# VHH binders against O-glycoside alpha-1,2-mannosyltransferase homolog 6 (omh6), part 4

Target 1, 298 residues: O-glycoside alpha-1,2-mannosyltransferase homolog 6 (omh6), of Schizosaccharomyces pombe (q9p4x2)
Amino acid sequence: MYFLILFSSNAELGEVLRTMRSVEDRFNKRFHYPWTFYGMDEFTEYFMSTTSTIASGHCEYGTKGITYTNHLQFILTISYLVHWDLSQVKPLVENNRLYQQRADALAQENLSYVYSPLFHSFQDWVVRSLLYHPQLEYDYVWRIEPGLKLVCEEKKDIFSTFKDSDIVFTNHVCERKHSGIYAMEEAIEEYKILNTQGDFSNIWVYSNNYTYCKYWPFNEILSLKQIRHNQTYTNLINYLLGSGGTYYHRWTESDILSAAFGVLRARANHMESVGFFLNDDVHYCPETIPYTGRCACL

## First folded at step 3 (VHH)

Design s38 (from d7 with T52S N56S; framework vhh_enristomig)
Fold by ESMFold2-Fast, scan of step 3:
Structure s38 (fold): chain B 298 residues (1-298), chain A 123 residues (1-123)
Amino acid sequence: as target 1 above (298 residues)
Amino acid sequence: EVQLLESGGGEVQPGGSLRLSCAASGFTFSHYYISWYRQAPGKQREWVSTISSGGSTNYAESVKGRFTISRDNAKNTLYLQMSSLRAEDTAVYYCAADTPYFGELSYRSYDYWGQGTLVTVKP
């Protein structure tokens, strides 16, 4: 099953509606793919009714109410998790000398959001939700950031076009090097060393060096079936999450997922025909306008 | 041009109150989570409080029940109402734009931080 997904909140409803109108007009009104809205807080009836009115397909609304891992399941009921709370990450942040020392060091390297427990916990939460949340039982998701606007008409079924991909990206970036990105490289190398005693066929998969580049997460298609049903992916991603690197090294969700896709040699394809703006920025305009499409890249 | 301008700091006696303000411009304030952080002399910067774009709030344990964060989206202004102030609250207080729901654009290499406002709790 193919699904459009937003990680969002009630407060972003206006931006969500604008994004949905663009995606529906330029693509989804032809295909009627369902939408999933994922939030750390419960969505209001107003959010649900207004988004459902715009969507040409079914809408589903998810929260962090049910969380589980491959080996240990924590079932947190919706009645218990009505509101997201940073208290759950307190041991990683408050009175943690390492966290504060790392934050100061990364701030001196001009890295953003280094003091934000909210930012760090969100990165961790997105990755865990993609791996384990039961409401995301779909084969493929197209992740769409609130504020995204499609500027080209897409008449072909983009999901079917890329059905054999592990990831379909619209952009990638290669970050300036800093102590946090070196920590990622170190973690990957340590993982490779620790796994030389296992299935030796996996050594060939881990032969590539870390590239310091990541796939841009705000407009991409992910094969959840490859991420969730492939133990090699889940083992590496869980190792990276378990390191605390989202907190101690300010790793983003895209840093973690891109590292796994790169190391494990994922089938990655560029979504070349999809032009878009994110917020007030122009992020991608196709070099040529498709014969049957319309673009506005003013 | 993105700007965050803190104000309202000053000297106060233990048990007193202060209200800090942060005026924002150059970005869509209502879309962002906005946080207060503080840094005491010789100490590391620490998170104090966050308010979501919709008004939900979170607090560090050390200030919970004593501080109240609020926002006025029409004025693009963030507030921190501080009560029952203690000597340990002496710090420069910083306003910062955060986002948990919008991912970081990795080609951006800066935070939206203010210049800070000094709060001194004198015995």
Scores: ipSAE 0.038, ipTM 0.497, lowest interface PAE 6.3, mean pLDDT 74

Design s4 (from d7 with F102W; framework vhh_enristomig)
Fold by ESMFold2-Fast, scan of step 3:
Structure s4 (fold): chain B 298 residues (1-298), chain A 123 residues (1-123)
Amino acid sequence: as target 1 above (298 residues)
Amino acid sequence: EVQLLESGGGEVQPGGSLRLSCAASGFTFSHYYISWYRQAPGKQREWVSTITSGGNTNYAESVKGRFTISRDNAKNTLYLQMSSLRAEDTAVYYCAADTPYWGELSYRSYDYWGQGTLVTVKP
């Protein structure tokens, strides 16, 4: 039914343990939802024993190197990141004049990771592979970034507040558009022209000429039920990824998923009661703190 | 705290060889994917090679068969053995420690890059 997911490698164990302790203390020790860990390489026995000791629910450990089928007859193939096999993506980056020119332009726009095949392939893996992984048979997943700390006690079962019309509980981030985002808007318009019988009026409601907003992926609850049972959503995601946009335009998982959520005709909700810190970069404190809850916001 | 320090660059004639080193400190080197990038004069950086924590290697097509990436976890050092060098290999070579999970905002501050080492191929 419900579970938490955390992507980690053995190098991140310290951050994972701190994240787990905060989530268990502030929320999960009351509900005992399982943890699922997906790593690039095999988890060590020390990683598995240490994380299982902290968890109040079952722990599952997996890799991302799996081909699978689902009820939509959608076949997802193994991510080239499992064994760092870039052979299938070399034509997108090597001796590719377009890739080099666009990477150079994006670097001039002060974007990080524009030359990193590993970064680009990870974004592709998350969008394409994770949501359809055969071990993810739950209707809802709470995706948590290593280094995240819940800072306020959450006594409500936040999963139980999801309605069938909800896609995601998340936070928004808004930023200046870069050339890659203009390219995504163009790709979406092309997709709409090729699929004229569809109503796409709600695709990417958070964009104007200079600014766009997207769903922040490092502390979010997703309705896998709404996402993977929608063929129109699946087709749009495949179209966007098939363009090579994660490589040529430095599209992130957040860019792609936020644009595509509009086709689901469902709601995105703000996680208003969930206070958190993520490293030194981001924090959110609820405007109203319950008298019975503990918070370390200030 | 985290540092990457490249060395081993220099001048060499076409067809020659050089071995670059990258000394790492301040993190658990053996757990990271480590990459070589290069930047030619007047151009932006390009990826050259990556070695995973598990030892798997990948190379840009332009260097495949000529360059060999390797790591020594006991010495916290990454190597790039370059052979059959060409004029187009002239660049500053950079070492980068990467994690497969960067994310949108959180891991931008965790990019670990060295200062680079210059390789010049002169006839």
Scores: ipSAE 0.014, ipTM 0.453, lowest interface PAE 7.3, mean pLDDT 71

Design s5 (from d7 with Y101W; framework vhh_enristomig)
Fold by ESMFold2-Fast, scan of step 3:
Structure s5 (fold): chain B 298 residues (1-298), chain A 123 residues (1-123)
Amino acid sequence: as target 1 above (298 residues)
Amino acid sequence: EVQLLESGGGEVQPGGSLRLSCAASGFTFSHYYISWYRQAPGKQREWVSTITSGGNTNYAESVKGRFTISRDNAKNTLYLQMSSLRAEDTAVYYCAADTPWFGELSYRSYDYWGQGTLVTVKP
C-alpha cells in the first residue's frame, strides 16, 4: 500500500490545508491515494473534518498513543513504546534550565522556529514513528512537510516509478558541517568497531571538509517495509537515536536517516519531475521542457 | 561582526600539555555553544569538544580524559586545556561558535570560525 503522510499538529492546520490543496490539485485528485496524519497529540474533530473535506482519498489519523488488533501490531507497539521510553535524555534536556535559557536566547534572534526543545523532541519522534509506529507497517510513504507546495502538474503516478528495490526517492540538500555532524561521524566510527556491515568510509550522499549533502525529508518517498524489516537499518538508526544526538547535537530526521542510508548503500533515486516550494525558503523547479510547461515556477 | 581569535598553540613533546584560548567578539558570547575543532595535515576537519552556554561539556572519544574545555563569560574567552598530548594531536585547532540551526528550513545557518592555532607534537 501507498499513502501520503504528514507529521503535524492542530496548530499547523492552516499550513496543512494549503499543502493538501496543492498536492490534491497537482497530483492526488487523479490517483486518490490515502492521507495519513500523525501528531504527538490527538487531532481535533475540526482538523479531521477540514482535512477530510480536501482529500480525494481516505484519511487516517494517528498519534504517539498505543492501540493494536493483532500479534504483529502488538509487537510493533511494544517496540515503539520501548524505543520511545528509552528516550531518557529527552526529559533531562527539555526540563534542564540551561537548555531552556539557551532556547529562549536564540528565540530573540528569530531562530526559535528551528531550535527549541519541542523541535528536537519532534525530530526524535518522527524517526521513531517511521521505524515503529503500528499504523505505518508494510507501507510505502510519500513524506510531505506542512508548508510544502507542489508547483508542477504531475500526470504520472509517481509511486509507479518507485521500484521494489528502491529505499528512498527524494532530492538532496547540502549544508555546512557543524559540531553535531562531526559528532555523528564520530558516533558512526564507534559503531563500526562492533558492526562492520556497511560502508563507513562514505557516510553522506556527498561530503568534503566543510560541506555535507543529505536526503531531503520534506518531499520524499520511503520504502518503510524495507527499512523496518532490515535489522541492519534499524540497529544503526536505534544506535544513533539512543545517543540522544537529536537533543545534544541537534541531529534532524534528515541527518539520521541520510547517515544510515549512506552507510548501508540504500538504493536512492532523484525526484526530477516533482517541482515544489517549502514555505518561502526552499524551491526546486524541473529543468526538463515536458515538466516546465505544467509548472507555476517563479 | 562575529570574530573568533585563537592563541596558545606551539610545539610540545609527547606527554606534554598546552592551553589554547579563543577570544570572542561581535556576539553575546554567554548565549552560544562554543566548540573546538582541529584539522591535521591532509585530513578532514574534526570536532574536538563543545561547551554549552550553561557550561555542560562534550568531547570526542579520542580526547576524553585528556582535554578539558572551559569558558569565561566575563572575558568572552573559551579555553582548551590539553594534557597527555600524542603525535596524533598534531593539527591546526579552530574555535567555532556553532549556529543553533542545521539548514533544512533556512539558508541563514552558518558556523563562525577563527583563523586557527597550530599545535605540533614532536618527539
Scores: ipSAE 0.000, ipTM 0.198, lowest interface PAE 12.6, mean pLDDT 73

Design s6 (from d7 with F102L; framework vhh_enristomig)
Fold by ESMFold2-Fast, scan of step 3:
Structure s6 (fold): chain B 298 residues (1-298), chain A 123 residues (1-123)
Amino acid sequence: as target 1 above (298 residues)
Amino acid sequence: EVQLLESGGGEVQPGGSLRLSCAASGFTFSHYYISWYRQAPGKQREWVSTITSGGNTNYAESVKGRFTISRDNAKNTLYLQMSSLRAEDTAVYYCAADTPYLGELSYRSYDYWGQGTLVTVKP
């Protein structure tokens, strides 16, 4: 089973509609794959009616949270479909001296959202949703970020390029290392020490003292069947989530998933045929024939 | 352009009450999670309360039972009713608009919260 998936809310409807029009025009009008929308909040009738009007396949909507416990522990209920409770997250950071110190340091490193428990909770929620949401019992999903625009006509089925042994099919992005990334590197070394019998690789696609490159989550195909049913992946990802690093180190979903995929030697391939823009911040244009199709690159 | 304008601050004695308001413009207010944050002199910004687009409320442990957050979507306005005020509540109070899903935004988005409104609780 193959699904197009967006994590979104009612506030992003405009970006969602623009992204859907692009994806439908360039690709999905030929294949009619269903769209699945997931949010921490209920979608309005207007959101559902306008998105379903654009889609060439059917649309599904999910809006459930995660139950939290004290001390950065998270309990997933048997249904997973439980209320997201910001109040359970808040005690971890309110008047917390460590959180304030690290947030201040990260702010000086020019990082956004360092003081936002909501941003930190969102990163955690996306990762846990990919691993555990019961409505995501799909073999493969194409995760598409609101604001993404496809710029090449894709006549081929993109899912057909994904091999059964592949875990992730995406582009990579390189960023400057901040103090939180050094903390992730330390956490992974600690995990390796606790699991000395494991066969581990490098944490990132590429890194040096100043730069790291990771799998980019905003236009990617994931094998959910492989990730969800392999305890090696779920154990490491839960270790990282349980450390509170999304709060104390401003780790993002892409930091966590990319680190796990790298360390555990996940098979990954590059989306070399798919051209896209994301809100003028990220740009990729295919450079090789026969994959160029009709492209409207800059 | 997103604008949030806080008002209603002032000086009160311990045990007093104040109601803060935040007037919003430049976005569809009813679709956003809206929060109150505060920053005491010489200290870091801390989260106080959030109200979801669906109307559910969450509070910092230090203010539970004393503060009430509410919203008026027709007026694009957020409120914070503060009671039983303590010296520790002295701070500049800021409102912030956010979604459960956060795209790529710069830290400069915090600048759109405005200058805030000062609450002083005198010993």
Scores: ipSAE 0.037, ipTM 0.505, lowest interface PAE 6.9, mean pLDDT 75

Design s7 (from d7 with P100L; framework vhh_enristomig)
Fold by ESMFold2-Fast, scan of step 3:
Structure s7 (fold): chain B 298 residues (1-298), chain A 123 residues (1-123)
Amino acid sequence: as target 1 above (298 residues)
Amino acid sequence: EVQLLESGGGEVQPGGSLRLSCAASGFTFSHYYISWYRQAPGKQREWVSTITSGGNTNYAESVKGRFTISRDNAKNTLYLQMSSLRAEDTAVYYCAADTLYFGELSYRSYDYWGQGTLVTVKP
């Protein structure tokens, strides 16, 4: 089963509607795949009615099923099993001194998002939703970010084309190695030591001159079948989440999933025919010759 | 529709004080981290201060001890109390609300920015 997924909020409805219009016009009006909207808060009737009007397929709406209390209990259990410092694993509280100290240190390393516990909670929640949300029982999801616009007409069924992939990506993000990346490397090496029977790769998605590249999460297809029903993926991702690294090392959805895909040798394919813009910052235009769609790019 | 509207800017002498306000509407203000940024003519925007939803505050070194950020969740309003103003504090001051989507990819730092309020420190 194939699904289009948006992690969003009521405040982002305008961006959501613009994104949906481009995806429907360029692709989904031909295939009628369902949309799933997940938010940390409950969606309004206005959000649900307006999005359902645009969608050519069925719409489903979900909210954060994990409260801070349930979330903390889950984190503490996993952290205990993997010997992380339990005193560092806490619900995200605005008065948490360690969180603020880490924010100040990472800001000095030019990491700009360090002062947003809401953003870090969102990153953790997205990954946990992909693993555990009871309403998300699909084989594949196309992860689409509010603000994304497809610029090429896509006549082929992308899901069908890439049905045997673990991940179908459109872009990579390459960043300078910082303390958070070092912490992820240490966590993965510790995981390998504790799981001596495992057959592990020592390869991140990419590494080059102390710069690491990861899959860009805002336009990609993920095999939920592999993430949810492959215990090797589930165990590693849970180990990483249980560290509290989303809060203390500012690991994002992309950091955690790309680390797992790289370590576990995922079957990765490039979604070459899909041209897009995300606001004015990210832009991809496919090569004219190998593709059959009409593109609004040079 | 989400809106942020800054006010309180003006001309002041060195050593003077001003209080900036940022009125917010269209979102659940109390759930957001809200920051002040400033931009002097011909320069990049500079972070000034952040206040968390719980009221914890952080400041840029250049303003620490001189500026105080605060919020009134009942009025959906952010404040910046500026004291001991210097010529180098001359800038347009912007209010920005953290949403679920600011990150390391640089495609946006904040979803919502105000139009700014001008502060001029004249000798």
Scores: ipSAE 0.011, ipTM 0.240, lowest interface PAE 9.5, mean pLDDT 72

Design s8 (from d7 with T99R; framework vhh_enristomig)
Fold by ESMFold2-Fast, scan of step 3:
Structure s8 (fold): chain B 298 residues (1-298), chain A 123 residues (1-123)
Amino acid sequence: as target 1 above (298 residues)
Amino acid sequence: EVQLLESGGGEVQPGGSLRLSCAASGFTFSHYYISWYRQAPGKQREWVSTITSGGNTNYAESVKGRFTISRDNAKNTLYLQMSSLRAEDTAVYYCAADRPYFGELSYRSYDYWGQGTLVTVKP
């Protein structure tokens, strides 16, 4: 089974509706896949009724919830994160002074969100939700960011383009390396040493001394079945989450997932047939791609 | 231009009260989670309190029961009502705006910070 997922809030309803209209008109009105909306706060009846009106499939809403790992074990949930203070967030409880010192260092590298426990806990929560949400028994998920607009008529089922061996369909984003990225590279090397045996690959889609490239999370299809049912992927992702690197090194969910996919040689494909704008900025316009209909690009 | 402007700081005796304000402009205030942080002389910046776009509040353990965070979306203003002030509350207080949902990150967005307002609790 397949579904479309949006992380959002009541305040973003306008952007959500515009994104849904675009996705429905260009693609989903033909296929009727369900939408799932996740947020930190409970969605209002108004949010739920208006989004359900736009959707051609059914809609589900996840806000306060307990995420289970290994059947009945609780990990961080949206309800826990809504009540978070620094004392209740595990890495910050143990080493709050270290967190603040690391944040100051990363701020000197002009890295944003370094002081935000909200940003760090959101990154952690997204990864845990993708791995461990027992209500999500779907095989594939298409993550769509509020503000995204599809610009081509998508005639073919995009999910049917995904091969069984593929783990992710997306685009790349490249950024300047910061000290947290070097810390992730060190953590991965330690993981390899402590957890030999295996054939391990490079951590990033591309990297050099100054730049690294990772998978772009705001328009991507993930094989949940490949991630969740593969102990090697889940072990590496749990190792990275357990390090507190989202807090101490400002790792994003994209950093963590891209590293796991790269190290373990996951098969990835470019989403080259799907043209899109994000928040009125042109991100991708396909040329002559089979199964892509008329495009309205800049 | 995104701007956050704090005000309301000053000198107060232990046990006193102050109300801090943070006036926001240049972005859709109601969409953001807004937080107060503080930094005491010679110390690192620490989180004090957050109010979500939905109005839910969270507090650092050291200020629970003494501080109250609130927002007025019509005025694009954040408040921190401080009571039972202690010498340890002496710090520059900063307002910060953040979106935990990824919309702003695609624009190479930054967390937005104000210039700070000084609170001095002296015996």
Scores: ipSAE 0.220, ipTM 0.613, lowest interface PAE 5.1, mean pLDDT 76

Design s9 (from d7 with T99S; framework vhh_enristomig)
Fold by ESMFold2-Fast, scan of step 3:
Structure s9 (fold): chain B 298 residues (1-298), chain A 123 residues (1-123)
Amino acid sequence: as target 1 above (298 residues)
Amino acid sequence: EVQLLESGGGEVQPGGSLRLSCAASGFTFSHYYISWYRQAPGKQREWVSTITSGGNTNYAESVKGRFTISRDNAKNTLYLQMSSLRAEDTAVYYCAADSPYFGELSYRSYDYWGQGTLVTVKP
């Protein structure tokens, strides 16, 4: 089963609708794949009504620990999602001297470091939602970010390019290496020492003293079934989440997932045939288009 | 270019009120979680309040019930209404912009901090 998935909020409805129109027009009107919307807060009737009107497939809506359809049928989540409490994290973050010392060190590297429980819990929540939501029938999801616009007509089923052995299908992004990334490397090395029977590889797609490259989460296909049913992936990701690195070291969802995929040698492919823009931040134009259609990619 | 500019600081007596503003430019303000932080002399920077792109608010325990954070997306401006001010509130106040997608969107190294505005509470 294949799903288009979008993490968003009521405030982003305008961006969501623009993204949906682009994806529907360029791709999904041919295939009618369902949409799933996840938010940290409950979606309004207006959000659900307007998105359902645009979608060529059915729509599902979920929030913290609860998933529901557009007719408001609820699916109870596993206890650890239901009992996630942001208020418990707030005193840890605000009054933790070590957390503030690490944040100050990152600030000295000219990085914007926010002591926001809401921001850091969002990174943690996205990873937990991808791994542990109780709808285990998800075989593959195409994660799409609000603001993404497909710029080329995609006549082939993009999921057909994703091989059964693939775990992730996306592009790479490179960032400046900072102290939090060294902390991730140390955490992985410690994990390897504790789990000597494991078969482990290098963490990043590419790394040197200044730069590291990781999988980009804004336009990606993931094999959730393969990840969720593989205890080696779930153990490593749980170890990283449990370390508090999203709070102490500014680890993002893509840092955690990319590190796990790299360490465990997940089969990954570059999403090279799909042209897109993400707001005014990212332009990707396919270098080789095996199938030509309408394309406004420069 | 990304820029945040705080204003509205000054000297007040205990129990007084001030309204701080933060003017933002160079990014899509409405998409960002925006926060107030403060730093007292010789102390570490302390989180004060956050407002999400959807308008949900959260506050540090020390200011809850006394401070109100708000945003005006049409004006690209963040506000902090401060009331019942105490000597302990004396600090340089900074605004900071972060997206729930910041680490995912920003493969670029951006500094989303302002220069700060000084608040002094003296009898």
Scores: ipSAE 0.010, ipTM 0.296, lowest interface PAE 9.6, mean pLDDT 70

